VHH binders against Flagellar brake protein YcgR (ycgR). Designs and how they scored, part 169

Target 1, 263 residues: Flagellar brake protein YcgR (ycgR), of Thauera aminoaromatica (c4kar8)
Amino acid sequence: MAELSTPSPASPAPLDGGRGDELEKFTLRGARQILQLLQDLITHRGLITAHTGGGHSFMTAVLKVDEERGRVVLDPSPDPQANRRALAAPRLTCVTQLDGIRIQFPLVGLGEGQDKGRPALFAPLPAEMLRLQRREFYRLQVPLAHELSCLLKAEDLARKPVEVSARVIDIGAGGVAVVVPTGAAEFVIGGTLPACRLALPDGEPIELDLEVRNLNRQTQRNGTEQLRVGLRFAALPRAADTRIQRYIFKTERALNAKARGGL
Key: E = the ipSAE of ESMFold2; O = the ipSAE of OpenDDE; V2 = 0.75 times the mean of E and O plus 0.25 times the DockQ between their complexes.

## First folded at step 15 (VHH)

Design AX4 (from V19 with S31R; framework vhh_7pa5_2; at its last look DockQ between E and O 0.47; V2 from the best seeds 0.67)
Fold by OpenDDE, look of step 15:
Structure AX4 (fold): chain B 263 residues (1-263), chain A 121 residues (1-121)
Amino acid sequence: as target 1 above (263 residues)
Amino acid sequence: QVQLVESGGGMVQPGGSLRLSCAASGFTFSRYAMSWVRRAPGKGPEWVSTISDSDSSTSYADSVKGRFTISRDNAKNTLYLQMNSLKPEDTALYYCAREYYEDFGPWFDHWGQGTQVTVSS
């Protein structure tokens, strides 16, 4: 009677598969730390956005931490459809803030029930929670007026080379997020897009290699579907890095000045 | 520091109207989508409405569609929510929230203390 070794539950996919080792220092994995952070979210009545995939999300809050049962209790959505989606989702990506710090955590194994006679959602305690201070992973939201674009050298469904002009929506030292029309190209996470061109306002486009780190299909509230692609700078020349940093700095300064009424 | 301060809440009879305001400071207001979220007693939080930063396009939850209107005055750094035909089920603490978009989707990175809206006969 060969004891069928029950395959060890696959370690939950990292919260941000694209930022690998750099995020580890910001990731809480200790049970006590996780419990404390969840308690803090309760105390501060943190508004949580829970993403169910497919461009859908709902608002929730942590109601209770049940340490004895090893579960978190969440508010259900007042929208029954959102709850159905949540329960059907293999994983929730929860995101919120506490004291200006971004908190992100996955929930797996969502169920519904009652807590003290009220409808509630239940999930096992998260295995990890990410705490990110904005400064360390600062991404500049690109002003629409700057019209930053990135020419992506990609492949279509037929593996034919295609060039896609993508709008840059945010930029940081490590990469860009772009929006592409749905169906314009096929992207594979971990894939490299060589010899792309990033257009900055201050000069000639920068040639660079990009690595696809994230793909997110977003349905805009107007019903339009857009593909957001997170791209890492795979090979960035030093001169290009300097230009990007300068652009970010200059833009931030301008935005701040405007916010202060100076422009 | 980012600050959002809600006002305009109060008690109103069913069928009545209220206008909420949110004063924003500490950031470039015009560059962010802004939203209203509410939390009713004993219920989970609910997204109510969003207005875009780019084209001022608006979106509404089905529960408030046709009754509520979100607007913004960028010159005044102020977000508004006109609420008409109020119902008892609209009773909630209303939050002004700054919307942020990341790879996984939109979320709220800042919100105020809220303003209480009570609809009762």
Scores: ipSAE 0.864, ipTM 0.955, lowest interface PAE 0.5, mean pLDDT 88
Fold by ESMFold2, look of step 15:
Structure AX4 (fold): chain B 263 residues (1-263), chain A 121 residues (1-121)
Amino acid sequence: as target 1 above (263 residues)
Amino acid sequence: QVQLVESGGGMVQPGGSLRLSCAASGFTFSRYAMSWVRRAPGKGPEWVSTISDSDSSTSYADSVKGRFTISRDNAKNTLYLQMNSLKPEDTALYYCAREYYEDFGPWFDHWGQGTQVTVSS
């Protein structure tokens, strides 16, 4: 199960200081809670995407929980290459949903074997699992007609200040993704862009400090190269957060009305 | 609420053809990459195919390449899977799934109830 429209695997993992502390209140660490959630995934036949790193992933499901041995049992991929990547990976990031709640958990120490004569993958039970409600992970896809933009205060290759007006392609509670022309500025994952300006329709632009989370190069059909830059809000004042949530809510209502009318 | 409703499954003989449809509602269909995922009896889920939001880019699992064709009609909010040269191993429950992208890569944040495809004489 190779490459699901996934960019090349060159990018490093997000920094430890990203959303980790913010997500702690959604993290399950109790053994009984973890066992029950895994059992719920079995019962509801959850479709799990397991990420092996480097932009690779495969589909799986929890077959069972072996409580005696403290292991979770997973379906292998029908693609042998995906299984080899999974067994070689230091960590799998497993992601699925249950009734609109995002379920995410790491697996380490993955091994292969058989379960009742059926090929299977095995791992120790995860020490933690995340449960995120939709509003906590949701990213609104911004309509082109809105021309939502963010003025980035960055540096060029020579470390000279440059201002880049970047189109916002998605926006959520924790940040935005923008696109810029290749070479418009130099971006470093983990770098901070102070005093950027996010332009929303309902008032003056919001002044924000942004942290670069990811970089993905993209080639458009016309051959134009652009860079997708994932940006985290460093410290978001409550008034700014309210304006962002209001924009998201209003836009979702408009888009949902279009989707309904398109039936 | 996001809804994905699959249809078009049924029983066919080996070598036959079938076309699956997925009606989407509750979101802007044209802004999401969409996938087909299947579950065969006694086996885990298998990714089958993905189509980009613009229908310009498609990808397929090796097991279906050359036999299956994914397509979409963004004006009708509908995803399709044309399945030709069907084999008994294609017997499965087929799900329509909406792709959601994160830093670690894509995952599926919604899928339908599935439509059953059975290939036997």
Scores: ipSAE 0.610, ipTM 0.875, lowest interface PAE 1.5, mean pLDDT 83
ESMFold2 (binder alone), look of step 15: mean pLDDT 83; pTM 0.828

Design AX9 (from V19 with T28I Y100F; framework vhh_7pa5_2; at its last look DockQ between E and O 0.16; V2 from the best seeds 0.00; counts 0 for: placed apart)
Fold by ESMFold2, look of step 15:
Structure AX9 (fold): chain B 263 residues (1-263), chain A 121 residues (1-121)
Amino acid sequence: as target 1 above (263 residues)
Amino acid sequence: QVQLVESGGGMVQPGGSLRLSCAASGFIFSSYAMSWVRRAPGKGPEWVSTISDSDSSTSYADSVKGRFTISRDNAKNTLYLQMNSLKPEDTALYYCAREFYEDFGPWFDHWGQGTQVTVSS
């Protein structure tokens, strides 16, 4: 009934600005680092998914690194059609994990052949490899239909209590980003906002403490200024963490299901 | 901490059956598509089967269609693979793997240590 590959689902856009710049510190470009990381994948028997685009992929693993010829050697798929697609693809996006960290690298110029009597795929060594901890950087862009909001218990310039209802624009494992009108409250990086209330689509609002991590002033199209506030979850109870993670995962899966199948 | 622990492997004669289980912890199991991947002696990994987070959509490699059935129990955080009509070529280490989606498509961001299935007379 079912086949090996599915159409590629759309992923949410990056939620924070500058994500590509942040990723540079996790990008390996040195030949020695790349060889060591590939060897680590061999040693740990990493399961690699190789994507050719259009929702097609196959499973592979690094068999060896041929440093003399400057090539990486991969297991072929047992499915001949997957191998034909790989050989025809202008680029493979290879992705796996090592110790919970995403490892991603491109391969170009894929060829087929034998390695010591064993069928194999060959490609030049990648010029770069990414080592990225997904949890730190993933932010779900919150659909407007969910109307997520966070009631912030903050202070004005005179240090008087104010409550600000802020729209949540993205949410991740470690926090949220919200927007508020400039001047609605005084925010200080490193400051703590105790007993804020995060309203998810189901259940009662979650009471949580937030720490201000970044502030970014933005001018809207109509000339109105707003403040994007990056907030970290402090000391989050397990039950609250579970509800937040469930919301993120359910929403992401629903978006992926729509991208895969349509209506 | 995400953990996936496979069990239920063993030795069985050709034509026999086994049921594999995978206990999941450290994440919201019901939010992820899950897969079985196998690695036969001297061979690279081979995708076997995938089940959606809702358990309403399944897919299988051609080599196992009609013989293997993937299922899940989201209340028990457990993934299953019922393997019937086993053949010697099904001998492999079987891994439980979690799917995660990126803009280039799904990939496996976690897998277990595997459970050995051996089919021989």
Scores: ipSAE 0.591, ipTM 0.872, lowest interface PAE 1.6, mean pLDDT 81
Fold by OpenDDE, look of step 15:
Structure AX9 (fold): chain B 263 residues (1-263), chain A 121 residues (1-121)
Amino acid sequence: as target 1 above (263 residues)
Amino acid sequence: QVQLVESGGGMVQPGGSLRLSCAASGFIFSSYAMSWVRRAPGKGPEWVSTISDSDSSTSYADSVKGRFTISRDNAKNTLYLQMNSLKPEDTALYYCAREFYEDFGPWFDHWGQGTQVTVSS
């Protein structure tokens, strides 16, 4: 009688694969806390963006929390195709805000049905919810005028080394998001790009190693496809970290000052 | 504090037109992509349109394509939505939303209270 070792349920992929330890303190796993937060989202009519992967997302909202059945009820998209994608996705990444705080949570096991005679989506309650309150996880949207760029050392489809100058669209303590022309290079999630160069306005480019964390293809209105690449700082010298932090703080301050009419 | 205040909603007949406005404050308006989202009664929220911060490129949901036009005036910190050929199906609360893009994709980190658009005969 061979004891079929029940495969240990694969630990849900961390919400942010590169900052798992740092994000733990901001991650809610308590059932009561999760329920409360979901209820708060209902009360505040939070607009949720649900990512289905492959660069696709749809908007939803929490309609109800069914504690008895241990499930959350969501609004379906008015777009049937979005709903099909959602139902086919192994995991939804839901993102929203409450009181200016970013909330992120995964949903697994999405199904469709009816709630009180209306179409609805159903999912088991999330196992965890990320609530980001601290500035240290802040991602600065880079002003276009700053023209931040990152020289990526990557490979093309033929595995030939290529250098791609990519525009930085946002930056945080943990990494950057860049825009790359489609077809400029091949990126693999989890892959390392060594000896890249991040150009900041305050001096010489920073040499650093980057890890590809996410890929999102976006079709622009003009029909041009752009690839957005989320990159984690894989190896960042301390001095570089300081410079990056300084840039972020300085820029944020400037933006805030401008917003207040002070510039 | 980031504030988004929608206006311009109202009641119109089918085939009519409305122009929505969103006054933005508390942030550098020109540095963010802005979007319109709507929520109809008994339906889930729906993305309507986005205008980029970088090149003012625009995108539209298929349901409104060809009828709606999103625009922005950065000098006035104002977002607009011109809605033509309105249909009863366009009846919704319309939200102005600030779009933020991260590695996993776009999401809305702020939105207003909304302005009601009602299309009825």
Scores: ipSAE 0.866, ipTM 0.955, lowest interface PAE 0.5, mean pLDDT 87
ESMFold2 (binder alone), look of step 15: mean pLDDT 82; pTM 0.827

Design CX1 (from W92 with S31E; framework vhh_7n9e_1; at its last look DockQ between E and O 0.30; V2 from the best seeds 0.68)
Fold by ESMFold2, look of step 15:
Structure CX1 (fold): chain B 263 residues (1-263), chain A 119 residues (1-119)
Amino acid sequence: as target 1 above (263 residues)
Amino acid sequence: DVQLVESGGGLVQAGGSLRLSCAASGFTFSEYAMYWGRQAPGKGREWVSGISSGGGSEAYASSVKGRFTISRDNAKNTLYLQMNNLKPEDTALYYCAKQDYESGTFPYWGQGTQVTVSS
């Protein structure tokens, strides 16, 4: 009997162990540090991709930390098969972002139960958490005031070219995530969008080829749904890479100054 | 309850053709991008092709581009994969998959249909 699985190229994969020496300085092992980081994830109400192995994953969230019992409480999947895979897995590798920084942690000994009379998943607190504060894995959450946009060269239902001006919501060394109205264009994971134009504040737009890596629903405050499109840079010339990293660095510094000074 | 039922596999000689079908139920088919994947014995699953919800955009793995054509009929809730010029390397269980906009990927797969290409 084969498991029904294929690793998705758009699914966020756990970091491999081949970079262990470089990752150690980003690894938190102190109980207080772990509890604080878990509380921060709860406060952000962040979505977590939980990898069960064999290319399977499901979306979850940390609902709370039970310090008395030394465990975390997770939101179960509405798909019973996903929950069964998670309960059968020897470990669950959880991946998320907090303020643009990749967070990764293992959970072992996952169990099923109830929280406040509702189904929930439980695991002992992780013994370690990775808080990967390194350029190649960092994603800057773009301030709304910047109005950063990317002109996508996509296709409509009739396979005609359409241009979609999409708001950029995060940006990193390897790609961007954008939002578009549902139905603005036809997207599929693995699809390529040639000659898109990324508009940065400091010069002419950057022409670049993009590949669709994930497609999520995003619900706005007014309740309307948009499509979040995760896009990878197919090939990025050094000059374009430099401009993107300069934007990230400058924006980070400005955000840090605002947080300290109340600008 | 999402159900995906693949069919159309079989034994073919190298250079031959097959057309796979995937009958979908339990969701509004026309609202979802759909995918084909495959798994050869002893290997991990490989993404093969995808098609957008309205059929306006297609994507293919480099190993099958020019030989395979994905299509869909939203009125019949059916996804297709036309496979031409088949090679022994195409031997695999072929699965269809449905886009999941909550996870952002396609974790819901059918049971698969076997394609075997003899040399």
Scores: ipSAE 0.731, ipTM 0.923, lowest interface PAE 0.9, mean pLDDT 83
Fold by OpenDDE, look of step 15:
Structure CX1 (fold): chain B 263 residues (1-263), chain A 119 residues (1-119)
Amino acid sequence: as target 1 above (263 residues)
Amino acid sequence: DVQLVESGGGLVQAGGSLRLSCAASGFTFSEYAMYWGRQAPGKGREWVSGISSGGGSEAYASSVKGRFTISRDNAKNTLYLQMNNLKPEDTALYYCAKQDYESGTFPYWGQGTQVTVSS
């Protein structure tokens, strides 16, 4: 009786073609780590794209982790057909992002039921979770001493053009996060801010178009509320990209040197 | 508790119009940007439109730009989506959504209203 070695559920191929060997460094296999990451997803109520195969996907969320039963509870799709596909799929590939880090994990053995009288999907806890921070998602925390700023060209409540000088708190190859006073301008995710100016220490401000990607409220130490705006570079000239990369590299090097007891 | 209740969906012929409404409660409506999403049969959920807290800024998916108009009445705690020149590909369950500004995520969605556009 040949023991059919249950093929180790092949780690879902990263949607982005990363080399298999490098992925192991970013793969969580510990039960505690997996539980913590799932709890973080619950806490942040992040939307998850669940791929069912054949080019089909639906949006879901982790609603609960049932440690006693060793299962995760997912929000079902409002589309019955999507749920049918999910239930028929041998494996779901779940993709999400938390704090700029891409998270990918497989779910197998999906079932449907009810959680507290509401329709839900159930799956055993994932055996592994991939947590991948790509360079494109890397965000440098800007030292306060650098005083980076971005002049935002936005609109006020009356749709009148307004310029807002915003402090840059983090920067990456793909964009910046800025803080603005509450009520300084009107922001909406997906909105475009044209002809903004990013001030770097090494020369003249960079003119660029920005897209609003996220909004957060932040409370300062003094109790004052500010708006954190995540902005994507919508169009970045090559020369500007080079300058931004250079700034990030130099700053990282300096921070690392300082952390090692150097300068 | 945050509640979002969509209405105004229905069956319409191609080229027709619908106006969706979303009644919001359980939070200070005027302090939050609001959004419309949709999910077509067999497809994933997609963003349709967004409007800033005060209504001074709007965003649209490329597929609906020029045809749909988002608006809000903060005094009535209501979000609107005017949909003109509807197409069969606009057939979907339409959702109202609110962002959680603390987490930056979208945990708040309504039950949706069905829009069906016939050829």
Scores: ipSAE 0.873, ipTM 0.965, lowest interface PAE 0.5, mean pLDDT 88
ESMFold2 (binder alone), look of step 15: mean pLDDT 83; pTM 0.834

Design CX10 (from W30 with S103L; framework vhh_7n9e_1; at its last look DockQ between E and O 0.58; V2 from the best seeds 0.64)
Fold by OpenDDE, look of step 15:
Structure CX10 (fold): chain B 263 residues (1-263), chain A 119 residues (1-119)
Amino acid sequence: as target 1 above (263 residues)
Amino acid sequence: DVQLVESGGGLVQAGGSLRLSCAASGFTFSSYAMYWGRQAPGKGREWVSGISSGGGSTAYASSVKGRFTISRDNAKNTLYLQMNNLKPEDTALYYCAKQDYELGIFPYWGQGTQVTVSS
């Protein structure tokens, strides 16, 4: 029975022109590389979010790598229900960060047992680990006080054109991340939003085309769900680029000054 | 558990057509954008097409634009890919995929359906 290698959880590549090959560049499949990365996680005591499916997750850590047995030892959840879910799940998706790099890897065949007299979870070593370097585009977290917004031209569930005013949460040279109410509009990764308007504090809104690059559902502290949409600038006029860069630099300078106690 | 089961693949001559289906279960299908990917022999996985949760928005790889049409029936929990004017370079294992919105990754893929286009 050829163990169909479960496709590695990959960040969506753009449908247009994104060579699926880019993900391969970030995928570690070598046994040594995998072991080293796991050891690094142990050394740094990196907290791992383990996703069991159905919107459920728990916090864990890699406690040990057993090379002889070809298994990884995980810290069980203090919540017995989370552990039951984990053990029942056909696949555990582990997500963590190391040195600002997002790391994702699947674990299959999870079991429970004892490690040195302590409860532990066991899984075979992952066959692959994804190391996603954040694209080098520095993204400024937009201060809430700036109230940056982007008017998105999208379609609703009825395929009717809708305009959604979205709050900009981060901005970089390559694009913006915005938050919208769940159900406000329909999005698809690789989709284009034409003739959107980005509002900057320094003047008239910038008209631009945006491409949807990522979708994330986030739960706010108040329990409200919102959709985070990562958007790429599909075509940015030079003048607009200059304005965006100026805003980023000005804001960064102000934030740094504040952090130094100057404001 | 999320399950995706692809079907409709087969052998077809260049210029021919196929319609793929993906039966989805284990989640609220109508709440998620869905995607098709493919993997040709000796090549990595590539995205082919995406469709929003309600079907109002679609996206296509440049290589299939104008030839492939993605659609969905939310009442049937089924994703479709109509493939017209097939080319030998379209030969691949075709996968249905769902994103995990909390993680922002694609952990859910089906077993795939083989599409072979002969010259």
Scores: ipSAE 0.844, ipTM 0.959, lowest interface PAE 0.5, mean pLDDT 88
Fold by ESMFold2, look of step 15:
Structure CX10 (fold): chain B 263 residues (1-263), chain A 119 residues (1-119)
Amino acid sequence: as target 1 above (263 residues)
Amino acid sequence: DVQLVESGGGLVQAGGSLRLSCAASGFTFSSYAMYWGRQAPGKGREWVSGISSGGGSTAYASSVKGRFTISRDNAKNTLYLQMNNLKPEDTALYYCAKQDYELGIFPYWGQGTQVTVSS
């Protein structure tokens, strides 16, 4: 195998809110690293969502890596329209998980053909892959019964101040993820929400500044749209940090005890 | 299809100003947060600024805060970046990007417009 490196324009822009290197440290560009990660996806039979643009996607999998030709082989969709959209798209944005770690990579130059007599999709190996391995920033999934909330001080679409009480769905040492109804407030990645209030079960709410790190739109089973907002603690006093870590530890202990049958 | 076309770049002396535009089509512009990024020669891509879908919330990289202003005109499907007091360090290819709420990242951006700041 010879390394033939051509730059790919498909990488997302960095999203660090003034830090240019955060996404970069999770980006794999070495040929051996990329090949190993693709092989891991094959071995674990990872299901991949391939986004073709315009809100369209289809489910696929990496069937194999053709190292001789420098390409990946993908499972085509059973829906011929999805395959046509994929082949017409300027690129395919592939998203999956491996052992809870989010994997993302672009594919450009998608073509169709046969692999050992079966229909298949082909693309050159990606020049880079994103692997978001953030194990040191563990996030506790907040039990529904706790109804943990965070009061966000944000703005509405008319640029007027609004306070939104958002349910906390996970919490870690570095931040929280919350859900709000779509349209409840205006959020932008990199934006700062000053003087928010995190309500823990013990003691007074914690006043803290939050930075928006990610935004995802989800539809609940009842058809209600919600926005998942990933928030980083911008500055966290030691006392507040201690209270948050204490909540996480106590809750983990309680959940483990319930899994063993409780009292 | 989503299309983002940047314009307004050029050569300018240090201390000067430029206004970049990004014409958007193929999606409901007013429903999405929008961003500017840049890439200087030999360096990685850098986030520059973002603006919420309604235009009320903005964010800036520390390197440009106070000098650059992001804005949008939802009636014209256009994103802007006003760049004042330009420095040679601002020399880069500037591109706009659309928020993708399904992925939570920015898979769509234009080909960019070149800004060159002479000393």
Scores: ipSAE 0.477, ipTM 0.839, lowest interface PAE 2.0, mean pLDDT 82
ESMFold2 (binder alone), look of step 15: mean pLDDT 85; pTM 0.851

